# VH-VL binders against q20498r280to473: the designs that were tried, part 29

Target 1, 194 residues: q20498r280to473
Amino acid sequence: LELTDLYMRTGKKVPVIVEKCCASIEDQGIVTGIYRQCGIQSNIQRLRAKFDSGAEPDLHEFGQRDIYSVSSLLKQYFRQLPNPLFTYQAYPKLIEAFEKEDSLSEKVESLRFSLETMPEAHYRTAKFLMEHLTRLCKSKSLTDMTSKNLAIVWSPNLFRPPPTLNGADTHLLSGLNVHTAICDFFIENSESLF
Key: E = the ipSAE of ESMFold2; O = the ipSAE of ESMFold2 at other seeds; V2 = 0.75 times the mean of E and O plus 0.25 times the DockQ between their complexes.

## First folded at step 16 (VH-VL; framework fv_relatlimab)

Design g6 (at its last look DockQ between E and O 0.97; V2 from the best seeds 0.70)
Fold by ESMFold2 at other seeds, look of step 16:
Structure g6 (fold): chain C 194 residues (1-194), chain A 120 residues (1-120), chain B 107 residues (1-107)
Amino acid sequence: as target 1 above (194 residues)
Amino acid sequence: QVQLQQWGAGLLKPSETLSLTCAVYGGSFSGYYWNWIRQPPGKGLEWIGEIDHSGSTNSNPSLKSRVTLSLDTSKNQFSLKLRSVTAADTAVYYCARTRDKVSDDWFDYWGQGTLVTVSS
Amino acid sequence: EIVLTQSPATLSLSPGERATLSCRASQSIRDYLAWYQQKPGQAPRLLIYDASYRATGIPARFSGSGSGTDFTLTISSLEPEDFAVYYCQQHFDWPLTFGQGTNLEIK
């Protein structure tokens, strides 16, 4: 289900699954390699099924037995969105703004403008997720996950080039590298961007 | 006290469908996964699959193409069908329970077992 | 698929002796291992779950230990009713799998 459609059905700008998983990880997920290590596949599938059925699973228990299933599910949720978190429509503008040679303040301003073009559900969910990842970076001595490490594992789930650009372009490797760089920039600068 | 009681036909010919039923007494049907496990004579145990109260199933990939798991919540019963049997499917079949808790896939209650023999 | 290898295949001991049964997993399963006892003509009986926790009603002479890939079931002083086949089972991930068994027989 698309984020804007979910917002219209529920009245919530940030999906419940995103809110609950982020809270669980901040509570029980300050552990080595959070978001890098994968959870147990049966736990991930059962947790997904519980959310899909409308049940509210006990994330405290999942966190005690397999916290990596919670983090794995959250990444999977974003990867499976029909329109990525940072939308197909905003993608070219975000890439252009990030790669432009200008000062930090000019880059932040251009990115902020482009981010604000996204639908409200995408904007609010992106703000929520980036702020979560920024807070998590404060625990890097315990998790071994810097902002760059988080960007490496998160960017494939957040950015997807529009099919038209992919079909007409030979910059695939460059585009994939830039996804990590933009994601790292968003994590490091979330307070000024959102 | 929870009790699992199972039944079904014990003698089959090749290509027939094995059909077993397990009834749950003295406990809740919801909040658990309901499993089938088999044991060929003189050999070890093989997990067949599970079903939950909602009808969701997961099966051993080695058997999945031939396995159908089902439930009847009104009778607190769940069933196994294994189609296209051969002599290799001769085993004692058990129903068993696991808790619907994270990583608690250990079998705390078992049925009495049903020997199913497939003629050669 | 996670393979569990039990050793020895057969363990011959007398009542009153200590039994030590081993189970090795082909990959780390943390502490998600269970042990079962099975006597002829009976269903398996759960002894231990989560590597070291005794199931309800299991005598204190049964204990489990280990984590990761190497696990041990210990029976501190064998009783006549303890001579049976023992299976380990991983409850880490699908498909759930069992070891091939250790036959604990009376000398």
Scores: ipSAE 0.606, ipTM 0.835, lowest interface PAE 1.7, mean pLDDT 91
Fold by ESMFold2, look of step 16:
Structure g6 (fold): chain C 194 residues (1-194), chain A 120 residues (1-120), chain B 107 residues (1-107)
Amino acid sequence: as target 1 above (194 residues)
Amino acid sequence: QVQLQQWGAGLLKPSETLSLTCAVYGGSFSGYYWNWIRQPPGKGLEWIGEIDHSGSTNSNPSLKSRVTLSLDTSKNQFSLKLRSVTAADTAVYYCARTRDKVSDDWFDYWGQGTLVTVSS
Amino acid sequence: EIVLTQSPATLSLSPGERATLSCRASQSIRDYLAWYQQKPGQAPRLLIYDASYRATGIPARFSGSGSGTDFTLTISSLEPEDFAVYYCQQHFDWPLTFGQGTNLEIK
């Protein structure tokens, strides 16, 4: 389900699955390689099924036995969104604003404008997720996950270029290279961007 | 105490459908996964699949195309159908329980076993 | 698919002796390993889960140890009723798999 549609149905600005998984990670997920290490596939599938049924599964139990299933499910949730978190519509503007060579303050301002063009559900969920990742970076000595490490594993789940008539566009490589960099920038600057 | 009692036809011809049922006594049907496991004569154990009280199933990929798992919650029963049997499907078939807890896929209660022989 | 290899295939011992049975996994399964005892004509009986936790009603002479890929079932002093086939089973991920068994027989 698209984020805007979910917001309209539930009245929740941030999806329950996102809120619950982030809280679980901050509670029990300060562990080596969080978001980098994959969870057990059967646990991920069973956890997803519980959320899909409308239940609120016991994430404390999952955190005790396989916290990586919680983090894997959260990444999967964003990867499977019909319109990515950082929407198809905002994607060109975000990339252009980030790649432009200007001062830090000008880059932040340009990116902020572009982020604010996103629908409310996307903006609020992006804010929530980036702030979560920023807080998680404070524990890098315990997790071995810097902002750059988090950006490497998170950016493929957050950005998708719009489809084109020519899928072998030579500029696609520059976009893929920049996804990690822009994600890292969002994590490091979330307070000023959102 | 929990008891699992199983039944079904023990002698089949090739191409027939194996059909077994397991009834659960003395315990809750919800909160668990209900499993089938088989053991060919003189050989080890092979997990066939599981079903929960909501009807969600997961099956061994090696058998998935021929396996149907089902349940009747009003009777506390669950069933296995295995289509298009051959001699290779000759085994003792067990029903068994696992808890619906994270990574607790160990079998604490077992049915008595049913020998199914596929003749030619 | 996670392969479990048990050794030895057959272990011949006398009552009162210590039995040591091995199970090796083809990849790390953390501590998600169970042990079962099976006698002829009977269903398997759960002995150990989570590598080292005894199931309800299992005598203290049975103990499990190990993590990762190498696991051991120990029977500290064999009783006559302990001569049976023993299976390990990983409860790490689908498909659930069993070792091929160790036949613990009387010498």
Scores: ipSAE 0.621, ipTM 0.845, lowest interface PAE 1.6, mean pLDDT 91
ESMFold2 (binder alone), look of step 16: mean pLDDT 92; pTM 0.947

## First folded at step 17 (VH-VL; framework fv_relatlimab)

Design i1 (at its last fold request DockQ between E and O 0.95; V2 from the best seeds 0.79)
Fold by ESMFold2 at other seeds, fold request of step 18:
Structure i1 (fold): chain C 194 residues (1-194), chain A 120 residues (1-120), chain B 107 residues (1-107)
Amino acid sequence: as target 1 above (194 residues)
Amino acid sequence: QVQLQQWGAGLLKPSETLSLTCAVYGGSFSGYYWNWIRQPPGKGLEWIGEIDHSGSTNSNPSLKSRVTLSLDTSKNQFSLKLRSVTAADTAVYYCARVRDKVSDDWFDYWGQGTLVTVSS
Amino acid sequence: EIVLTQSPATLSLSPGERATLSCRASQSIRDYLAWYQQKPGQAPRLLIYDASNRATGIPARFSGSGSGTDFTLTISSLEPEDFAVYYCQQHFDWPFTFGQGTNLEIK
């Protein structure tokens, strides 16, 4: 389900699954390789089924036994959004703002402007997620996950090239590199961007 | 306490379908994964698959193409069908319970076992 | 698929002796290992889960240890009823798998 449609249906600007999984990770997930290591497949699929049924599963239990299933499910949730968190519509503006501006302050201003064009559900969820990842970076000595490491594992789940772009410049040359760089920038600068 | 009782035909010819049913007494059907495990004579144990109260299943990849798991929540029963049997499917078949707890996929209650023999 | 290898295949001991049974996993399964006892004509009986937790009603002479890939079941002083086949089982992920057993027999 698209984020704006979910917001209209529930009245919640940030999906419950996102809020609950982030809270679980901050409580029990300050562990080596969080978001890099994959959870146990049976736990991931069973947790997904519990959320899909409309139940609110006991994430404390998952956090005790297999916290990586919580982090794996959260990444999967974003990967499967019909319109990515950083929307197809905002994507060209975000790329342009990041690559064109040479000063930090101008880059922040331009990116902030582009981010604010996103629908409210996307903006609020992006703010929530980036702030979560920024807080998590403060524990890198325990997790071995720097902002760069988080950006590497997160960016494929947050950015997709629009289906209408003529293809070559998004698939082969620098797509993953620029998505990672923007994601890293968002994590390091979330307080000024959002 | 919880009790699992199982039944089904014990003698089959090659190519027939094995069909076993397990009934659950003295406990809730919801909140568990219901499993089938088999043991060829004089050999070890092989997990066949699981089903939960919603009908969601997972089966051993080695058997998946031949296995159908089903349930009847009104009777607290669950069933195994194994298609196209051969002599290699001769085994004691057990139903067993797993708690719906994270990473608690150990079998706390077992049925009495049903020997299924596939003739040559 | 996670392969569990039990050793020895057969262990011959007398009542009162200490039994040590080994189970090795082909990859880390953390603590997610169970042990079962099986006597002829009976279903397996759960002894240990999570590598070291005794199931309800299991005597204190049974203990489990290990993590990762190497696990041990210990019976501190064998009773006559302890002579049986013992299986380990990983409860880490699908498909759940068992070791091929250790036959603990009376000398």
Scores: ipSAE 0.756, ipTM 0.902, lowest interface PAE 0.8, mean pLDDT 91
Fold by ESMFold2, look of step 18:
Structure i1 (fold): chain C 194 residues (1-194), chain A 120 residues (1-120), chain B 107 residues (1-107)
Amino acid sequence: as target 1 above (194 residues)
Amino acid sequence: QVQLQQWGAGLLKPSETLSLTCAVYGGSFSGYYWNWIRQPPGKGLEWIGEIDHSGSTNSNPSLKSRVTLSLDTSKNQFSLKLRSVTAADTAVYYCARVRDKVSDDWFDYWGQGTLVTVSS
Amino acid sequence: EIVLTQSPATLSLSPGERATLSCRASQSIRDYLAWYQQKPGQAPRLLIYDASNRATGIPARFSGSGSGTDFTLTISSLEPEDFAVYYCQQHFDWPFTFGQGTNLEIK
């Protein structure tokens, strides 16, 4: 289900699965390699089934036995969105703003403008997720996960180029892992961007 | 006290379908994964698959194409069908229970076992 | 698929002796290992789960230890009823798998 449709159905700007999983990770997930390490597949699938059935699974129990299943499910949720978190529509604008602007202040303003063009559910969920990741960076000595490390594992789940741009525009990039770079920038600058 | 009682045909010819049923007494049907495990004579144990009370299943990839798991919640029963059997499917078949708890996939209650022999 | 290798295949001991049975996993399964006892003509009986937790009704002479890939079942002083086949089982992930067994027989 697309984020805007879920918002219209439930009245909640941030999906319950996102709120619950982020809270669980902040409570029990300050562990080595959070979001980098993969959970047990049976736990991930069963946890997903419980959320899909409308049950509220005991995330404290999952956190005790396999916290990486919670973090794996959250990444999977974003990867499987029909329209990515940062939307197909905003993707070219965000890439252009990130690559073209020379000064930090101009880059922030241009990105902020482009982010604000996203539908409300996408904007609020992106704000929630980025602020969560920013808070996790405070625990990098315990998790071994810097903002760059988080961006590496998160960016594939958040950005998806439209099919018409997939092959044509990726050759024009300066050899950077641009999705990682922009995700890292979002994590480091979430307060000024959102 | 929870008890699992199982039954089904014990002698099959090649290409037939194995069909076993397990009834659950003295306990709740929901809140568990209901399993089938088999043991060829003189050999070790092989997990076949599981079903929960909603009808969701997962099966051993080695058998998945031939396995059907089903429920009858009104009778507190669950069933195994294994199609296209061969002599390699000769085994004692057990039903067993797993609690719906995270990473608790150990079998706390077992049925009495049913020997299924597939003639050559 | 996670392969469990049990050793020895056969262990011949007398009542009163200490039995030590080993199970080794092909990859880390944390502490998600169970042990079962099986006597002829019977279904397996759960002894240990989570590597070291004794199941309800299991005598204190049975203990489990280990984590990661190497696990041990110990029977501190064998009783006549303890001569049986013992299986380890990983409860880490699908498909759940068993070791091939250790036959604990009377000398």
Scores: ipSAE 0.741, ipTM 0.896, lowest interface PAE 0.9, mean pLDDT 91
ESMFold2, look of step 17: ipSAE 0.735; ipTM 0.889
ESMFold2 (binder alone), look of step 17: mean pLDDT 90; pTM 0.915
ESMFold2 at other seeds, look of step 17: ipSAE 0.737; ipTM 0.891
ESMFold2, fold request of step 18: ipSAE 0.722, 0.711, 0.726; ipTM 0.889, 0.880, 0.887
ESMFold2 (binder alone), fold request of step 18: mean pLDDT 90, 90, 90; pTM 0.916, 0.916, 0.914
ESMFold2 at other seeds, fold request of step 18: ipSAE 0.752, 0.732; ipTM 0.901, 0.893
ESMFold2 (binder alone), look of step 18: mean pLDDT 88; pTM 0.888
ESMFold2 at other seeds, look of step 18: ipSAE 0.705; ipTM 0.879

Design i2 (at its last look DockQ between E and O 0.82; V2 from the best seeds 0.00; counts 0 for: pae O 3.8 > 2)
Fold by ESMFold2 at other seeds, look of step 17:
Parts: sequence; structure tokens; C-alpha cells
Structure i2 (fold): chain C 194 residues (1-194), chain A 120 residues (1-120), chain B 107 residues (1-107)
Amino acid sequence: as target 1 above (194 residues)
Amino acid sequence: QVQLQQWGAGLLKPSETLSLTCAVYGGSFSGYYWNWIRQPPGKGLEWIGEIDHSGSTNSNPSLKSRVTLSLDTSKNQFSLKLRSVTAADTAVYYCARIRDKVSDDWFDYWGQGTLVTVSS
Amino acid sequence: EIVLTQSPATLSLSPGERATLSCRASQSIRDYLAWYQQKPGQAPRLLIYDASNRATGIPARFSGSGSGTDFTLTISSLEPEDFAVYYCQQHFDWPFTFGQGTNLEIK
């Protein structure tokens, strides 16, 4: 299900699964390699089914036992969105804004403008997620996860080029590197961008 | 109290399709994971796969290309089909239940077992 | 897939003795291990889940311990009905797998 469709059905601009997983990770997930270490696939899929059924599972007891499945679930949720968090429609503008000027202030202004073109559910969820990741960076001495490390593991789940932009093989290395770089920029500058 | 009762043909020729059905009595059918497990004579146990009330399945990768799992919620029944059997598929087949809780992937109720023999 | 190796393959003891059965996993499965008892002609019966929790109706003489890769089932004082085959099963992740069994036989 698209984020905008979920918002229209539920009235919530940030999906419950995103809110619950982020809260659980900020409570119990300040641990080594959060978001880098993999969870247990059966747990991830069973938890996902609970959320998809409309339940709002309490993650406190589960997270004490298997927090890496909570973090893996959240990444998987974003990876499986039909329209990525940073939408196919905004993707070319975001990449162009990030690459065309080296001035920090011009990058921030251009990216902010492009981010504001996204549907409200995408904008609000992106804001929520980036602010969550920014807060986690303050705990890098405990997690060993810098903003760069978070961007490496997060960017494949957040950005996909539209088919029309890439009529050839989508495995281009330069595209993958720019996704990490822009994700790292979003994490480092979330307060200015959102 | 929950009871699993299973049935199906016990003697097959090579290349035929194994077909077993399990009925659930004395308990809820929805909210659980319904499984098939097999045990070749004198050997250990092998998980075949599971199905939930929505029809979602997960199967052992070693068998997945030959396995079809299905359910009939109106009858509280679920079924296993295993295509293209060989002598290696000779085993006692069990249906079993996994309870409705994340990470509780152990089997609390079992059917009585059905010996399926594939002729050589 | 996660391989479970049980030892010993056969354990010969008398009623009243203590039995210790081992299960070793090929990778950490934390505490996601179950134990089953199986008698001839019967389906397996769940004894222990989550490494140490007794299933409903299982006598207190059965106990499980361990985490990570090394697990133990202990029967503190054997009763005649305890002579059977015992299997461990990991419930960590798909595909769920079983050990090859330990045959606990009467001496």
C-alpha cells in the first residue's frame, strides 16, 4: 500500500509501523550496529503481518528480545513501498539539487523546495524518519553507527530511480553512491531541510 | 480441546501427487499457522511448510517447487499436495500447529500421522 | 539452514537415573530451541520451548537450559515412561529444523 493511500484510509500522516518501530529503537535499540545487523526473517515477517492486519503490537517485550528484527522490519517496510519514500516523481529534482551546486545554503534551499513537492504523507514520514536517524547519530559512541554508516544501510530502502530515467541497467554504480551521499546529507541537515 | 485429524491416500506410484488433508476440531482455526512435517521411516523430522488463515504460505526451500499448501476456512481444513513423488518421499506425514505469537515457532498440537509409501 | 547436532546418539540408563541430552546449533539461535519426545507409532510431544520453558502438562523432572549454540535437556530422575527418542528443534528462523534425535533406552 502507497503512503498517500494509507494516510487517506487511516488519517495518520506517519504510518503506525514507522512510529512504533522508531519509538522502540530509540527506547531499546541504542545497541551496537543498529540498522546494520540483520534480524530474524520469520520474526520480521510475522511482525509485518501483525501491522498489516491493523493490529498495533506492543514492541516493548519483543524488542528486549530481538531489537534487530524491529530495525530490519522498518527498513523492509520502506524498501517494499510501491512509490519510494522520496518518490519517483521527486527523485530527479532531488538528485539534481544535490549535485548541481557545492554551496551548502543553495543545496539546502533547493532540496527543501523539492522535498516540499512530495505528497504530504511522504513529506511527513520522511521528516519523521530523518529526525529519528539524526537523533541516533548522537549515540554513535554506543552504536558504532555514524551518519555515513546509517546512510549506507538506509539509502537502498529510500531511493529508486524511475524507469524512464534509467532505460538501461539499473545496477549503475554511480546511482548507488549518490543515494548514500544524499541520504547522509539528509541525516546531517534534517533540521534545515524539514 | 484442539484436535488435528488427518487423512489421504497412503500408497502412491512414482510421479504421482501426494495429497493430504488435515481438519481442526475443538479450537479456533484463524490466528494460527498450520504446518506439515514429515519423517522418513527410522529417520528424523523435516519441516515441509506452513499456511495461515489468509492463505499466505512459506515452504522448505528444498521442497518448495513441488509443494502446494491450501486451506478451506469454511471446513477448518488445510491440505498438502506434493507433486512428482519418488521413493525418497516415503514418510509419515504430520500436520501440526504453531500458535499465534511472534517467535513461538514450535509445534504444540500434532495430527496422528499418515504413512505415505511411494513404490519403487 | 541451521543444523542441529544431538549427542549422544543413544543413551542407555535405568529408571531413577539422571539423563542429560545435548543439542548443538551450527549458529547462534539465542534461546529459540524446543525439545520433543517421540514414542514408537506416535507423533512427537512438545516438552520444552524457548530453551527452558516447560509445555503444559510436562512434569517438573524435565528441564531445559542453554542459549546460543549449546543446549541441554535434563531428566532429573527417569521414570519408565521417559524411555523414548528425543528431538531438539530450532524455532529461530525458516526453514525450521530438527536434530537427528537421541534414543534414550532402558539399560
Scores: ipSAE 0.363, ipTM 0.758, lowest interface PAE 3.8, mean pLDDT 90
Fold by ESMFold2, look of step 17:
Order: structure tokens, then sequence, then C-alpha cells
Structure i2 (fold): chain C 194 residues (1-194), chain A 120 residues (1-120), chain B 107 residues (1-107)
């Protein structure tokens, strides 16, 4: 289900799965390699099924045992969105703003403008996620996860270039580098961007 | 006390479909994953697959193309069909239960077992 | 697929002795291991889950230990009813798999 449709159905601007997983990670996930370490696939799928059924599972007991499945579930949720968090529609503008602006203030202003063009559910969920990751960076001495480390593992789940009609993605390697860089920039500058 | 009782035809010819049913007594049908496990004579155990109350299934990749799992919630029953059997499918078949608690994927209650023999 | 290797294949002991059964996993399964007892003509019976937790009604003489890849089932003082085949099972991830069994037989 697309984020805007979920928002219209539930009235919640940020999906429950996103809220619950982020809260669980901030409570119990200040651990080595959070978001880098993989969870257990059966646990991830069983948790996803509970959220998909409309349940709001209590993650406290589960997180004590397998917090890496909570973090893996959250990444999977974003990876599977029909329109990525940073939408197909905003993607060219975000890349252009990031690559072409040469001063920090101009880059922030241009990116902020482009981010604000996204549908409200995407904007609010992006704000929520980036602020979560920014707060998590304050615990890097405990997690060994810098903003760059988080960007490496998160960017593939947040950005997808629009499909091309005439062939394979000719910018795959270049796109991966820029996705990490822009994600890192978002994490480091979330206060100014959102 | 929870009890699983199973039944089905025990003698098949090659290419036939194995069909087994398990009924659940003395407990709730919801809140669990309902499983089938088999044990060839003199050998170890092999997980076949599971079904939950909603009808969602997961099966062993080695058998998935031939396995159909189903349930009847009104009767507290679930069933296994294994198509196109061969002599290699000769085994004791068990139904078993897993709690619907993440990471608790162990089998706490088992049926009595049904020997299915595939003749030549 | 996670392969579980049990050893020894056969263990011959007398009542009153201590039995030690081993299960080794092909990759780390943390503490997601269960042990079952199976007597001839019967379904398996759950003994231990999460490597060390006894199932309801299982006598205290049964204990489990280990984590990662190496696990042990211990029966501190064998009773006549303890002579059976024992299986380990990983409950870490799909497909769930079992060891090949250890036959604990009376000497």
Amino acid sequence: as target 1 above (194 residues)
Amino acid sequence: QVQLQQWGAGLLKPSETLSLTCAVYGGSFSGYYWNWIRQPPGKGLEWIGEIDHSGSTNSNPSLKSRVTLSLDTSKNQFSLKLRSVTAADTAVYYCARIRDKVSDDWFDYWGQGTLVTVSS
Amino acid sequence: EIVLTQSPATLSLSPGERATLSCRASQSIRDYLAWYQQKPGQAPRLLIYDASNRATGIPARFSGSGSGTDFTLTISSLEPEDFAVYYCQQHFDWPFTFGQGTNLEIK
C-alpha cells in the first residue's frame, strides 16, 4: 500500500509500523551495528504479518531478544513501498539540487523546496525517519554507526530512479554513490531540511 | 489439554495424491501455526509446511511445488495434500503446533502420526 | 538451509549414568534450538526450547546448554524411560530443520 493511500485510510501521517519500529530501536536498539546487522527472516515476516493485519504488536519483549529483526523489518517496509519514500516524482529534483548546488545554504534551500513538493504522507514520514536517524547518530559510540554508515544501509531502501523505457539503468553505480551521499546529507542536516 | 488427532489413507500408488487431515481438540485454533512434518522409516524428521488461521502458508522449498495446505476453521481442522507421490514419500506424517509468538518456532504438540506407504 | 549434525549417532549407557548429547549447526542459530525425545511408535515429545528452557512437565534431570553453533542436551541420571532417540531442531529460520538423531540405548 502507497503511503498517501495509507494516510487517507487511517488518518495517521506516519505509518504505525514506522512509529513502532523507530520507538523500539530508540528504546532497545542502541546496540552495535543497528541497521547494518541482519535480522532473522522468519521473525521479520511474522512481525510484518502482524502489522499488515492491523495489529499493533508490543515490540518490547521481542526487541529484547531480536532487535535486528525490528530494524530489518523497517528497512524492508521502505524498500517495498510502491512509490519510494523520496518519490519517483521528486527524485530528479532532489538529485539535481544535491549535485548542482555548491554552497551549503543554497543546497539546503533547494533540497527543502524539492522535499516540500512531496505528498504530505511522504514528507511527514521522511521527516520522522530522518530525525530518528539523526538522533541515532548521537549514540554512534555505542552503535558504531555514523551518519555515513547509516546512509550506506538506508539509501537503497529510500531512493529508486524511475524505470527507463529504453534499457538497463546506465547510472547504477553512479546512482548508488549519489543515493548514499544525499542520504548522509539528509541525516546530517535534517533540522535544516525539515 | 490440547490434543491433535489425524487421519487419512495410508496406502497409495505412485502418482496419487496423499491427503491427510488433523483435528484440534481441547484448545483454540486461532493464535497458532499448524504444521506437517514427516519421517521416512528409520530416518530423521523433515518439516513440510505451515498454515495459520488466515490461510496463509509457508512450505519447505524442496516440496512446495507438490504441497497444498488448507484449513477449516469451523471444524478446527487443517489438511495436507501432497501430489504425485513416489516411493520416496513413504513416511510417518505428523501434524504439529507452533505458537503464534515470534521466535517460538518449536512444536509443542504433535498428532499420533500416520504411516503413508507408497507401493510400486 | 541450516544443517544440524548430531553426535554420537548411538550412545549406550546404563540407568543412573549421565548422558551428554551434542548438536552442531552449520551456522549460528544463537539460542534457537529445541530438543525432542522420540520413543518407538510415538510422536516426538518436546523437551527443551531456546537451548536451555525445559518444556512443561519435563523432569529436571533434562537440561540444555549452548549457543551459536554448539549445543548439548544432558540427562543427569538416566531413568529406564529415557532410552529413546533424541532430535535437535533449529527454530531460527525457515525451513526449520532437524538433526539426524542420537539413539540412546540401554547397555
Scores: ipSAE 0.358, ipTM 0.746, lowest interface PAE 3.6, mean pLDDT 89
ESMFold2 (binder alone), look of step 17: mean pLDDT 90; pTM 0.911

Design i3 (at its last look DockQ between E and O 0.92; V2 from the best seeds 0.75)
Fold by ESMFold2 at other seeds, look of step 17:
Structure i3 (fold): chain C 194 residues (1-194), chain A 120 residues (1-120), chain B 107 residues (1-107)
Amino acid sequence: as target 1 above (194 residues)
Amino acid sequence: QVQLQQWGAGLLKPSETLSLTCAVYGGSFSGYYWNWIRQPPGKGLEWIGEIDHYGSTNSNPSLKSRVTLSLDTSKNQFSLKLRSVTAADTAVYYCARTRDKVSDDWFDYWGQGTLVTVSS
Amino acid sequence: EIVLTQSPATLSLSPGERATLSCRASQSIRDYLAWYQQKPGQAPRLLIYDASNRATGIPARFSGSGSGTDFTLTISSLEPEDFAVYYCQQHFDWPFTFGQGTNLEIK
């Protein structure tokens, strides 16, 4: 289910699964390699099924036995969105703004403009997630996860080029590298971007 | 206390479908995974699969194409069907319970076992 | 799939002796290992879960230890009723798997 459709169904601009998983990670997930290490597959799938059924899963229990299942599920949720968090529609503008602007202030301004073109549910959820990752970077001495480390594991789940680009473009490797760089920039500058 | 009582036909011909049912007494049906496990005579144990209260299933990849798991929550029963049996499917079949808790997939209660023989 | 290898295949001991049974996993399963006892004609009986936790009603002479890939079941002083087949089982991830068994027989 697309983020805009979920907003229309629930009235919430940030999905409950995103809010609850981020809270769980901030509570129990200040551990080595959070978001880098993968949870147990059965725990991930069972937790996803509980959210999909509308049940209220006990994230405290998951955090005690396999916190990496919570972080893995959150990444999987974003990876499987029909329209990625930073949307197909905004993708070219975001890449252009990031690559073409030389000064920090102009880059921030151009990116802010492009981010504001996204539907409200995407904008609010992106703000929520980036602020979560920014806060998590303050614990890098405990997690071994810098902003760049988080960008490496998160960017594949947040950015997806429109189908025409990834089907015929020999520059796929350069696109993947820029996804990490822009994600790292978003994590480092979330306060000024959102 | 919780008891699992199982039944089904014990003698089959090759190509038939094995069908077993397990009833749960003395406890909640919800909050658990309901499992089938088999043991060929004189050999070790093989997990067949699980079903939860909502009908969600997971099965051993080695058997998945032939396995159907189902439940009847109104009767606190769950069932196994195994299609296209051969002599290799001759085993004692057990139903068993695991808790719906994170990484608690150990089997605390077992049915009495049903020997299913596939004749030649 | 996670393969569990039990050793020895057969262990011949007398009542009063200490039994040590081993289980090795093909990959780390943390401490998510269970042990079962099975007597002829009966369903398996859960002894240990989470590598070291005794199930309800299991005598204190049964203890489990280990983590990662190497696990041990110890029976401190064998009783006549302890001669049976013992299985380890990983409860780490699908598909759940069992070891081949250790036959603990009376000498």
Scores: ipSAE 0.695, ipTM 0.870, lowest interface PAE 1.0, mean pLDDT 91
Fold by ESMFold2, look of step 17:
Structure i3 (fold): chain C 194 residues (1-194), chain A 120 residues (1-120), chain B 107 residues (1-107)
Amino acid sequence: as target 1 above (194 residues)
Amino acid sequence: QVQLQQWGAGLLKPSETLSLTCAVYGGSFSGYYWNWIRQPPGKGLEWIGEIDHYGSTNSNPSLKSRVTLSLDTSKNQFSLKLRSVTAADTAVYYCARTRDKVSDDWFDYWGQGTLVTVSS
Amino acid sequence: EIVLTQSPATLSLSPGERATLSCRASQSIRDYLAWYQQKPGQAPRLLIYDASNRATGIPARFSGSGSGTDFTLTISSLEPEDFAVYYCQQHFDWPFTFGQGTNLEIK
């Protein structure tokens, strides 16, 4: 289900699965390699099924037995969105603003403007997720996950080129490096961007 | 107190379909995964698959193409069908229970076992 | 997927002796290992889950230990009824798998 449709159905700008998983990870997930290590497949699929049924699963239990299933599910949720978190529509403008050779303050202002063009559900969810990742970076001595490490594992789940652009750049790998770089920038500058 | 009782045909020819049923007595049907496990004569145990009370299944990849798991919640029963059997499918088949809790996939109650022999 | 290797294949002991049975996993399964006892003509009986937790009704002489890849079942003083085949089982992930068994026989 698309984020805007979910918002219209529930009245919540940030999906419950995102809120609950982020809270669980901040509570029980300050552990080595969070978001890098994969959870147990049966736990991930069973947790997914519980959310899909409309139940609110006991994330404390999952966190006790396999916190990496919670973090794996959260990444999977974003990867499977029909329109990515940062949307197909905003993608060209975000990349252009990021790659432009500007001062830091000019780059932040340009990116902030482009982010504000996204639908409200995408904007609020992006703000929530980036702020979560920024807070998590404060624990990098315990997790071994710097902002760059988080960007490496998160960017594939957040950015997807539009299908027409994807066809044009099928043989190039340079776009993958920029996705990590812009994701890292968002994590490091979330308070000024959102 | 909880009892699993199983039944089904014990003698098959190659290419036939194995069909077994397990009934649950003295306990709740919901809140558990219902499993089938087999043991060839003189050999170890092999997990076949599981079904929950909503009908969601997962099966051993080695058998998945031939396995069908089903349930009848009105009778507290669940069933195994294994298509296209060969002599290699000769085994004692058990039904068993696991709790629907995170990583609690250990089998606390077992059926009595059914020997299924496939000729040739 | 996850292969469990039990050793020894056969353990010959007398009543009153201490039995030590080993199970090794092909990858880390954390604490998610169970032990079962099986006598001829019967279904397996759960002894231990989560590597070290005794199942309800299991005598205190049975204990389990280990984590990661190496696990042990110990029977502190063998009773005549303890001579049977023992299986370990990982409850870490699909497909759930069993060791090949250790036959604990009377000397």
Scores: ipSAE 0.682, ipTM 0.860, lowest interface PAE 1.0, mean pLDDT 91
ESMFold2 (binder alone), look of step 17: mean pLDDT 92; pTM 0.946

